VH-VL binders against ADP-ribosylation factor GTPase-activating protein AGD1 (AGD1). Designs and how they scored, part 15

Target 1, 225 residues: ADP-ribosylation factor GTPase-activating protein AGD1 (AGD1), of Arabidopsis thaliana (Mouse-ear cress) (q9fit8r1to225)
Amino acid sequence: MHFAKLDDSPMFRQQMQSMEESAELLRLRCLRFYKGCRKYTEGLGEGYDADIGFVNALESFGGGHNDPVCVAFGGPVMTKFTIALREIGTYKEVLRSQVEHMLSDRLLQFVNGDVHEVKEARKRFDKATITYDQAREKYLSLRKSTRLDVAATIEEDLHSARTTFEQARFHLVSALSNAESKKRFEFLEAVSGTMDAHLRFFKQGYELLHQMEPFINQVLAYAHQ

## First folded at step 19 (VH-VL)

Design r134 (from r127 with heavy chain D31N)
Fold by ESMFold2, last read:
Structure r134 (fold): chain C 225 residues (1-225), chain A 122 residues (1-122), chain B 112 residues (1-112)
Amino acid sequence: as target 1 above (225 residues)
Amino acid sequence: QVQLVQSGAEVKKPGASVKVSCKASGYKFTNYYMHWVRQAPGQGLEWMGYINPDSGDTNYHQNFKDRVTMTRDTSISTAYMELSRLRSDDTAVYYCARVPWYYDSHGWFDPWGQGTTVTVSS
Amino acid sequence: DIVMSQSPSSLSASVGDRVTITCKSSQSVLFSYNNKNYLAWYQQKPGKSPKLLIYWASTRESGVPDRFSGSGSGTDFTLTISSLQPEDFATYYCQQYYNYWTFGQGTKLEIK
């Protein structure tokens, strides 16, 4: 949600706090989602390792060039099958990398970076607010009888406290706006990109195996004689 | 020593405009928000809007938004409120009032100007 | 707008009496962040501009006699005059400055 007015007021302060609460709730959900993404990408990595192990076993079963089992399975056709199965495993590793980059890394940046910056900006704002309110109280209590040097010090402190307060206020607004931008658009893009990565993974796998279909049919026809 | 001195009484016809001045003295004019409040005869107080004398930024109550203009001249520490298309129910005493809380529109009012009586009659 | 309701609308009392005037807001005017009630009290005599008595609900302005006190929080506020003086007969207004600026309808305090 974009700030309609940037004037400091109780309503503005409430809007900031509401956005902070929303960001914290989203942080908790992002942390849980990150754990799920990490388990998923770990599973893809383990699946890739298993794919390579399966292909290695299939190659070993076929033996060397002097192995009668290798000849019976059609030598060069078996090599095409093992190359295709390795490539499908590679597509899985690409998918793992895409999910990690598109989603897992972004979730962690939000949790550890963006929301952390909101919390740090809030701390600075609260400290600056206390100092500014104290300076305002001293300025409010100035009397005409106040010594000129004491009045000048109070006015100098007031100007300094206002500058620090306004800087802290705008930094907090900036941090909240950044978190809102990530919430509204970045995660939708990341999830959609992850779905597209899955689409491409299955398309590539299908197309590769479809290229193997003549060789599959050749071996099946031979085996069913 | 802190004072707000307003311009004198005005008698206007319906449809005319009035511009009330409020001259500040005894404090730094640009450090404090200035508000305008009116009081119809025998009635309570009605907030009209404010101006930040430093920036010139204004905020008007929705009832006056299309008819009121608040301005200032920082060189003479004077705020102005102009109300156009006057009608008989605009007959009131108009006050300027300062928020004595440094650079904050959200505060109490001290001091008030002495008031400017505006009478709208045909 | 936050509506401010004062009670009573008018009140007759004698010099020396203790008087209370109440003010209710339609919404809380307590800002929990700074723990302040955004509420002020004014005194207005006929033909004169309002005079500040109390701000932040309970803080007495400089030069205001100590017989004036404010109390309350959130939505319910009172102005108390502990021992009326002849100069205290006037109209009293509460005002909130939490969200915009609205005034109570006034309480006219008259000599009995």
Scores: ipSAE 0.607, ipTM 0.830, lowest interface PAE 1.5, mean pLDDT 89
Fold by OpenDDE, fold request of step 21:
Structure r134 (fold): chain C 225 residues (1-225), chain A 122 residues (1-122), chain B 112 residues (1-112)
Amino acid sequence: as target 1 above (225 residues)
Amino acid sequence: QVQLVQSGAEVKKPGASVKVSCKASGYKFTNYYMHWVRQAPGQGLEWMGYINPDSGDTNYHQNFKDRVTMTRDTSISTAYMELSRLRSDDTAVYYCARVPWYYDSHGWFDPWGQGTTVTVSS
Amino acid sequence: DIVMSQSPSSLSASVGDRVTITCKSSQSVLFSYNNKNYLAWYQQKPGKSPKLLIYWASTRESGVPDRFSGSGSGTDFTLTISSLQPEDFATYYCQQYYNYWTFGQGTKLEIK
């Protein structure tokens, strides 16, 4: 949505308000989604811990020892498996990190950064609007009989108030434009990136295990003799 | 008394340009926006655009954005409207009008100039 | 653009008559911030420039006779002349200044 240079009109102001309301709704949606993302990444972390726990248990059983007893029941083979499983665990950690960075952090940035800026800009704009309106009213109340020095002061105040108002308006429009621009592509990119992260996760795991498949089959054949 | 006095009638050929002036008096020229409105014979009123005499900023209606130029000379409290590439359907009375709100873009028109008749004929 | 539609396009009346002209906007011209209707009424006599009658839908301009009144809100507005005078025969225009500036097509008030 190219923020066309909209004239400062009641229509424009209402449009801004509508955009702000939309931004607020999106903020809430982002927060809910963020909560879901956090839960997911926590789960991945816990899963990773469990994976490592399993690997450690297997290593303790036979994969981490080079004594005759361990060798006798297949310790060296188990060591190879623990190495592979540990590697797979690292893929899960990478996935967790990527989801956190690509999605969770971006959602939070949108909420605490972009939307927050809109809200702050609105506050400033509202304040400036009130001041400008008051200054305008004072100016309009001037009479021909008003002292020149008083009239001059009131006029100066009006100019000052207008300047502040225009600056505040500019900032609000800018903040809204920024939020709107991010709305269109930022989330899509984040989600798509997350999907790509998942694809890589499964590809890496599959490729590793697939490479080991002949060895696994060989070991199984041996064990079944 | 607040007055807007416009330049005299113009007769132009198609493809030519016309520049209409509007001299303001009785108020501070830079504190009000100057708008331009035209009226074809027997037709209604059509807003063309406005200029902020203080800053020189302009806003034109889309129908005129590529043909109209609004300017001002603050030293003589005069606004100008130039319309280029004239065609027969540009034949109309052109009015300048003041927005009554100080440093406000939106408002009613008061007062109006007396109008300038522009005739475009081959 | 906000389209302004006046009714009727023409009206014949006699001196002393009560006259009502309506104006409808394609969208609301009421601004919630200040609760004002961004609508004006103008009178135009032949060969003359328009003259402001009413602004903010119902506020009469200084010097305008009290027989002229404006009413309405949102999208529906009315200009009323309580007792028509000979000098009131003219064309009347409504105008919105809520989003840019657009005029109604005009209502020509003629002598019956």
Scores: ipSAE 0.619, ipTM 0.820, lowest interface PAE 0.9, mean pLDDT 93
Fold by ESMFold2, last read:
Structure r134 (fold): chain C 225 residues (1-225), chain A 122 residues (1-122), chain B 112 residues (1-112)
Amino acid sequence: as target 1 above (225 residues)
Amino acid sequence: QVQLVQSGAEVKKPGASVKVSCKASGYKFTNYYMHWVRQAPGQGLEWMGYINPDSGDTNYHQNFKDRVTMTRDTSISTAYMELSRLRSDDTAVYYCARVPWYYDSHGWFDPWGQGTTVTVSS
Amino acid sequence: DIVMSQSPSSLSASVGDRVTITCKSSQSVLFSYNNKNYLAWYQQKPGKSPKLLIYWASTRESGVPDRFSGSGSGTDFTLTISSLQPEDFATYYCQQYYNYWTFGQGTKLEIK
């Protein structure tokens, strides 16, 4: 989970690789979860569209608010019901949006953003490592007979390659640390947030229908006459 | 040429400390890690730890961790190893050794110092 | 720690003989990233410090005679002296530098 030592070594390289493999396994799980979330939010969107279609049909049957025909057979109560049903559809659209923002977007950012950054940082690190190793090999081969200007160029290349290598190494460490942090904490928060979004959705629906209960009972009592 | 020249032999009593010096010449002292390795009489080689002479950062073998201190003085290109609370089984030749791979602790050793004999006797 | 086992612990040979010393590590010292074996061979004469012979398992250090060669990969390594000379009387150590630094127990070579 965490780097044991920041010195470059075979063990440090293996720790980085282990964290990369862990991030890739999590990416695959996140991609599958994202596809499930997308299917769920598409279902909520289709449900919202169906809700609106149902409400429109009910409004047409009832003749609307100002239709002189509608009042004889429950027009004003039908208008209250259609307004309430339309608001429930709105709550469903809010839920869809919240799940998309809190969960789907974060899953996609991890898959396409955070893990991609790890892969790009790895590529830069590998390139910088090759350059640095080549520069160190030239420096190792330096002889006391080497011309001073050639030796100076080899030393300049060495220092430049080391700077690039260390920057790339710590950038890769940072990208891996970011992905590890998201693995443990961000997804727990996101899942918990979607549960809370569902709680709020059902609470709003319950409160609205609870307000409609007197009108429901009034119509049912009339129908039993 | 690249040379590592160590301080002279030492005779110590149990419970004392010893500080061995290792003076480097013929290369840029801060470019290469310095290691310390010891060899008891008639025995093999035992790695003790290293120092990065540039940063002063150290890494000690678990067996020596709270008895050994490795330091350096970059102005005179000299590394030091101090071993405290000496025991009779610390009697050994102590070597400094350079990793000739630029700025990397992980490598082979070349050259070695000539060795410093430390005798711990009652 | 990676344990290094040398074989034999001692041997006697004549000038001109081919001598083979083996070294086995408890874990692979081949680093797949750079495809290098993190293994070195040293020669130590009595009263002297170790002298580097071979690094990266098979790369001979400058100034080391051609009769010394290293081979092997992973866990199994060999130091070969192709034509033994009188000055080759010494103890030979393998060493891994993959994970920490550990040495074989040594092989004492005596010239008859």
Scores: ipSAE 0.576, ipTM 0.805, lowest interface PAE 1.6, mean pLDDT 89
Fold by OpenDDE, look of step 19:
Structure r134 (fold): chain C 225 residues (1-225), chain A 122 residues (1-122), chain B 112 residues (1-112)
Amino acid sequence: as target 1 above (225 residues)
Amino acid sequence: QVQLVQSGAEVKKPGASVKVSCKASGYKFTNYYMHWVRQAPGQGLEWMGYINPDSGDTNYHQNFKDRVTMTRDTSISTAYMELSRLRSDDTAVYYCARVPWYYDSHGWFDPWGQGTTVTVSS
Amino acid sequence: DIVMSQSPSSLSASVGDRVTITCKSSQSVLFSYNNKNYLAWYQQKPGKSPKLLIYWASTRESGVPDRFSGSGSGTDFTLTISSLQPEDFATYYCQQYYNYWTFGQGTKLEIK
């Protein structure tokens, strides 16, 4: 809990407001980043398509497994290469999916879920505050000459308004705390996970192509004879 | 007439505990927070904490959080403040004072109890 | 914590004098929502409990003589006694209740 003190006070309210402003700023950043992420994932998809196109073109050039010309200049190695590239394409698709799920979706959830909840909670709190203030004013306006039944009703209304107010306050604080927690942990996890996804992508690709290194060297040696 | 009547003077040894009572009359006990403030001899006023007599919820100043316990008995409209592990610098007059609950505990003190003198000496 | 600073710590005056006590808060105690200053003034006589004089910085408590007045806003506040009476010799405290409760160090008003 970011609030060490939960008593309703002007200072407490100011702190809430400050947190709300911070949440709003983060919302805006998330939206911008989300747009970037979307563009990136779209690019990965397009890249995948382009990669497949390249592989297909290369395979066409090779004329297939039974093309004597292709066999003569390293056809088997080319086939291994195209297979590897297709596999790497699969890795790219996995990366795209991971970025979308681990990062883009989380950013959107923060914007449309967590921050939205804060805003809704604020509306409720504001409404409850007005009602509570009105009830308090009525109570304070009671005179000694006021009928007991009227006074009792006004007092009950005040208590009811207080309860509603406190509930609304609690919800707002909870929503703010949740948003703050997301800031500290959710995004860190999302970003770090994304980094790891990239690392895996390149590692897998490297390892796969590295297995071909002897064959590539062999073909290169032959070509330089 | 609204009145807060506190218990009598106390003399305690260091390390002991003291419990001061504050009996409220003339108003609905649960409609006001009960605050405690102390005043060392010749010194200013120091807020210690408060209790919500209705719910029993308490809020203590950080300086007293580990040593003070505030309680209430609604049946007799009485609030209690217990301070433990007394030391010489706890020698002071201790006051109870009320604040309306409808100001969310953040209001002025009115009225005050007459004060309870607590003397801590070896 | 909001620190309350009173000035002077002590002053001597005569009956009939105009007396002014100032209180400064380390931060504003004006709440923008309701435009109220969360400040009170108390009078304390020797051997007695504090008595409320002013709340919301300028509202006089019922029963308090009209010679007592509070003014100021934000961080600077003043208690004024327009014509000092014999019964007014006491220690005066300002208090903020904007963020919990803190008191000024007090101003002792003595007979000249």
Scores: ipSAE 0.656, ipTM 0.838, lowest interface PAE 0.9, mean pLDDT 93

Design r134 (from r127 with heavy chain D31N)
Fold by OpenDDE, look of step 20:
Structure r134 (fold): chain C 225 residues (1-225), chain A 122 residues (1-122), chain B 112 residues (1-112)
Amino acid sequence: as target 1 above (225 residues)
Amino acid sequence: QVQLVQSGAEVKKPGASVKVSCKASGYKFTNYYMHWVRQAPGQGLEWMGYINPDSGDTNYHQNFKDRVTMTRDTSISTAYMELSRLRSDDTAVYYCARVPWYYDSHGWFDPWGQGTTVTVSS
Amino acid sequence: DIVMSQSPSSLSASVGDRVTITCKSSQSVLFSYNNKNYLAWYQQKPGKSPKLLIYWASTRESGVPDRFSGSGSGTDFTLTISSLQPEDFATYYCQQYYNYWTFGQGTKLEIK
């Protein structure tokens, strides 16, 4: 929705209200989605910790490079596996971080920043509207018999109230336009970026494990002797 | 007394332009919006647009957006409406009218000018 | 655009008659913020400019005779002349100013 004109009309006000309602609905959706994202990133973090724990346990089991048990298990090859697994764990952490920054933080920024700004702008606009309406009524109530100095003061007050009103209106419209713009493009970018992050995660993991395939086969062959 | 006095009748050829003036008196010119309305012979009233005499901001009806220009001279409290690329169906009485609601774009019209007859004929 | 529909398009009446003209808007012109109907009535005599009679649907303009009254809310409005006078024969228009400005097609009141 785009405001062609900023005239103070009932329809204009109605349009603003409609946009605000839309923004509020989006805020609620963002909060729900944010909750889901948090749960996901927490899970990734826990998974990362578990991955590192597993690698540490495996290293501990194998002992040092000169440990007979390590040698029995193909020492150098086992070290390659632990290094690879640790690296894969780091990929998970990177994914977690990317989801958090590309998606979760953006959702939160929209809720606590953009939508919040709309609400604050509305409050200012409402206050300015009341003041302007009162000033206008006073001016319209002036009679021909009213003292010139009194009339002049009332007119000045009206002018001041109008200026404040126009500024408040401008800010509200700007905030609404900003929120609307983000609605159309920012979230799509965030989601697509998140998908790309997942693709990269699996691609890196696959490539690394693929490089380990010869060593896996080597150890398996040895074990079956 | 508040009054709006418009310029005299105009006769124009198709394709020409016409500029109608509306001089305001009896009130502060910049405090009220000036609207323009036309009425074809035997027809109803059609809103064309308005100007804010203070800022110069205009709002035109979509049907006239490409052909109408509203201006004002605050020094002489006069509003102008120029309609270009005239055609036969532009033949009408053109009125200026003040919105009595102070610094409000939306309101009733009071008073009206006496009207300016514009005739477009080949 | 809000479309304004008047009825009847024309009517004949005699001096002293009660006359009622109706106006219907395609959408409500009642603004909930101030609880006002953005509707006006005008009188136009031949060769003259329109004259304001009623604004905010029911408020009579200063100098307008008491026999003129406006009523209605939302989408349905009525202009009533309680006792028709010779000078009341004219064309009457309703107008909304809720969203831009549009007029009814007019009602021509003629002498019977």
Scores: ipSAE 0.359, ipTM 0.724, lowest interface PAE 1.9, mean pLDDT 91
Fold by OpenDDE, last read:
Structure r134 (fold): chain C 225 residues (1-225), chain A 122 residues (1-122), chain B 112 residues (1-112)
Amino acid sequence: as target 1 above (225 residues)
Amino acid sequence: QVQLVQSGAEVKKPGASVKVSCKASGYKFTNYYMHWVRQAPGQGLEWMGYINPDSGDTNYHQNFKDRVTMTRDTSISTAYMELSRLRSDDTAVYYCARVPWYYDSHGWFDPWGQGTTVTVSS
Amino acid sequence: DIVMSQSPSSLSASVGDRVTITCKSSQSVLFSYNNKNYLAWYQQKPGKSPKLLIYWASTRESGVPDRFSGSGSGTDFTLTISSLQPEDFATYYCQQYYNYWTFGQGTKLEIK
């Protein structure tokens, strides 16, 4: 099958190569970014652990006790604070998960899936090109004195090689098109989603702590008496 | 001897259609693309498109994509080019020309038909 | 589209003269894969169809006299007639087939 809509011009081939080079550069960028994302999510996890450690320490101090001494130095407010911090910790876990899913996984998929497919398609295309070139040379070497059966075989081989070549070309073009599409939309969505996740994280945390503001003010007022 | 023989001159009114034929001989018809090129009086050469006689696949220049139809009859080694919605600036000599498919998709034209004069006048 | 520009548009010469026609492409027509220039030269006489002279920028078609030669690479190409003969008076066109097919505007070679 000849893909007439995908004209195999030298210009087109050069464009394909350029696209492949661009894809490779993007692959490298994605890998670097992926590593950064992994470090970030690990840090979020460690931060969560540290937060829980702090909460536990505060609870041990007075936030988890209802004795008169603990009440006297603000135990009830501490309890509210520890509850809030634990809740914020859950928000942090959600953020971590969102970064992993919306960003890290997509980056990895682009590298190991989309770009990888381009590379594999290129290999097949190169192989098919060599075969097609060889078949063409044989065909062009035919003489009028060549046996008809031999000539027929060589011609058939040429047609077969061309078909394979066209198929390989089609697959490479498709793979490149897919990678290009991902470049335009996938990363934008991933990054914007990540931004939104962060905004939500801080908004939720703020709203939760803001509810404690009256209690904080009360305690502060008392302490300044 | 390789030869491309085209149909005779045509005179058409604006809005009409014209169909030019190109009969190939002296070679295997399906081993070469058939291209069409036109030349307005006193002007240069303009590529219109091509057909793969083996598969029937076509590729048209953007300027003609909505008006040109290229076909072939392999049984008589003949290619056809139909141009519709003719206008005065379509007045030209139309040529068929051969390009081998087993090279690159792109190649030179050899040989050319003798040309068909199409005149569009009110 | 690749634009082909020929120079001159017309020239007058005498039999026996050396004639040079230049063709410039708006972008390179050299393909790195096979290191070939996708450029052809044609001769057209009045009332006749174009005839192939040169392909791959410098390869002379079979039957074309030795006095015709093509040279150049990338964007600049030249057709040379070493010694003009009476039958050489015609219009000459360069053509690129690197990206689709486009022709120069032609060079009319007239008798001086």
Scores: ipSAE 0.545, ipTM 0.786, lowest interface PAE 1.1, mean pLDDT 92

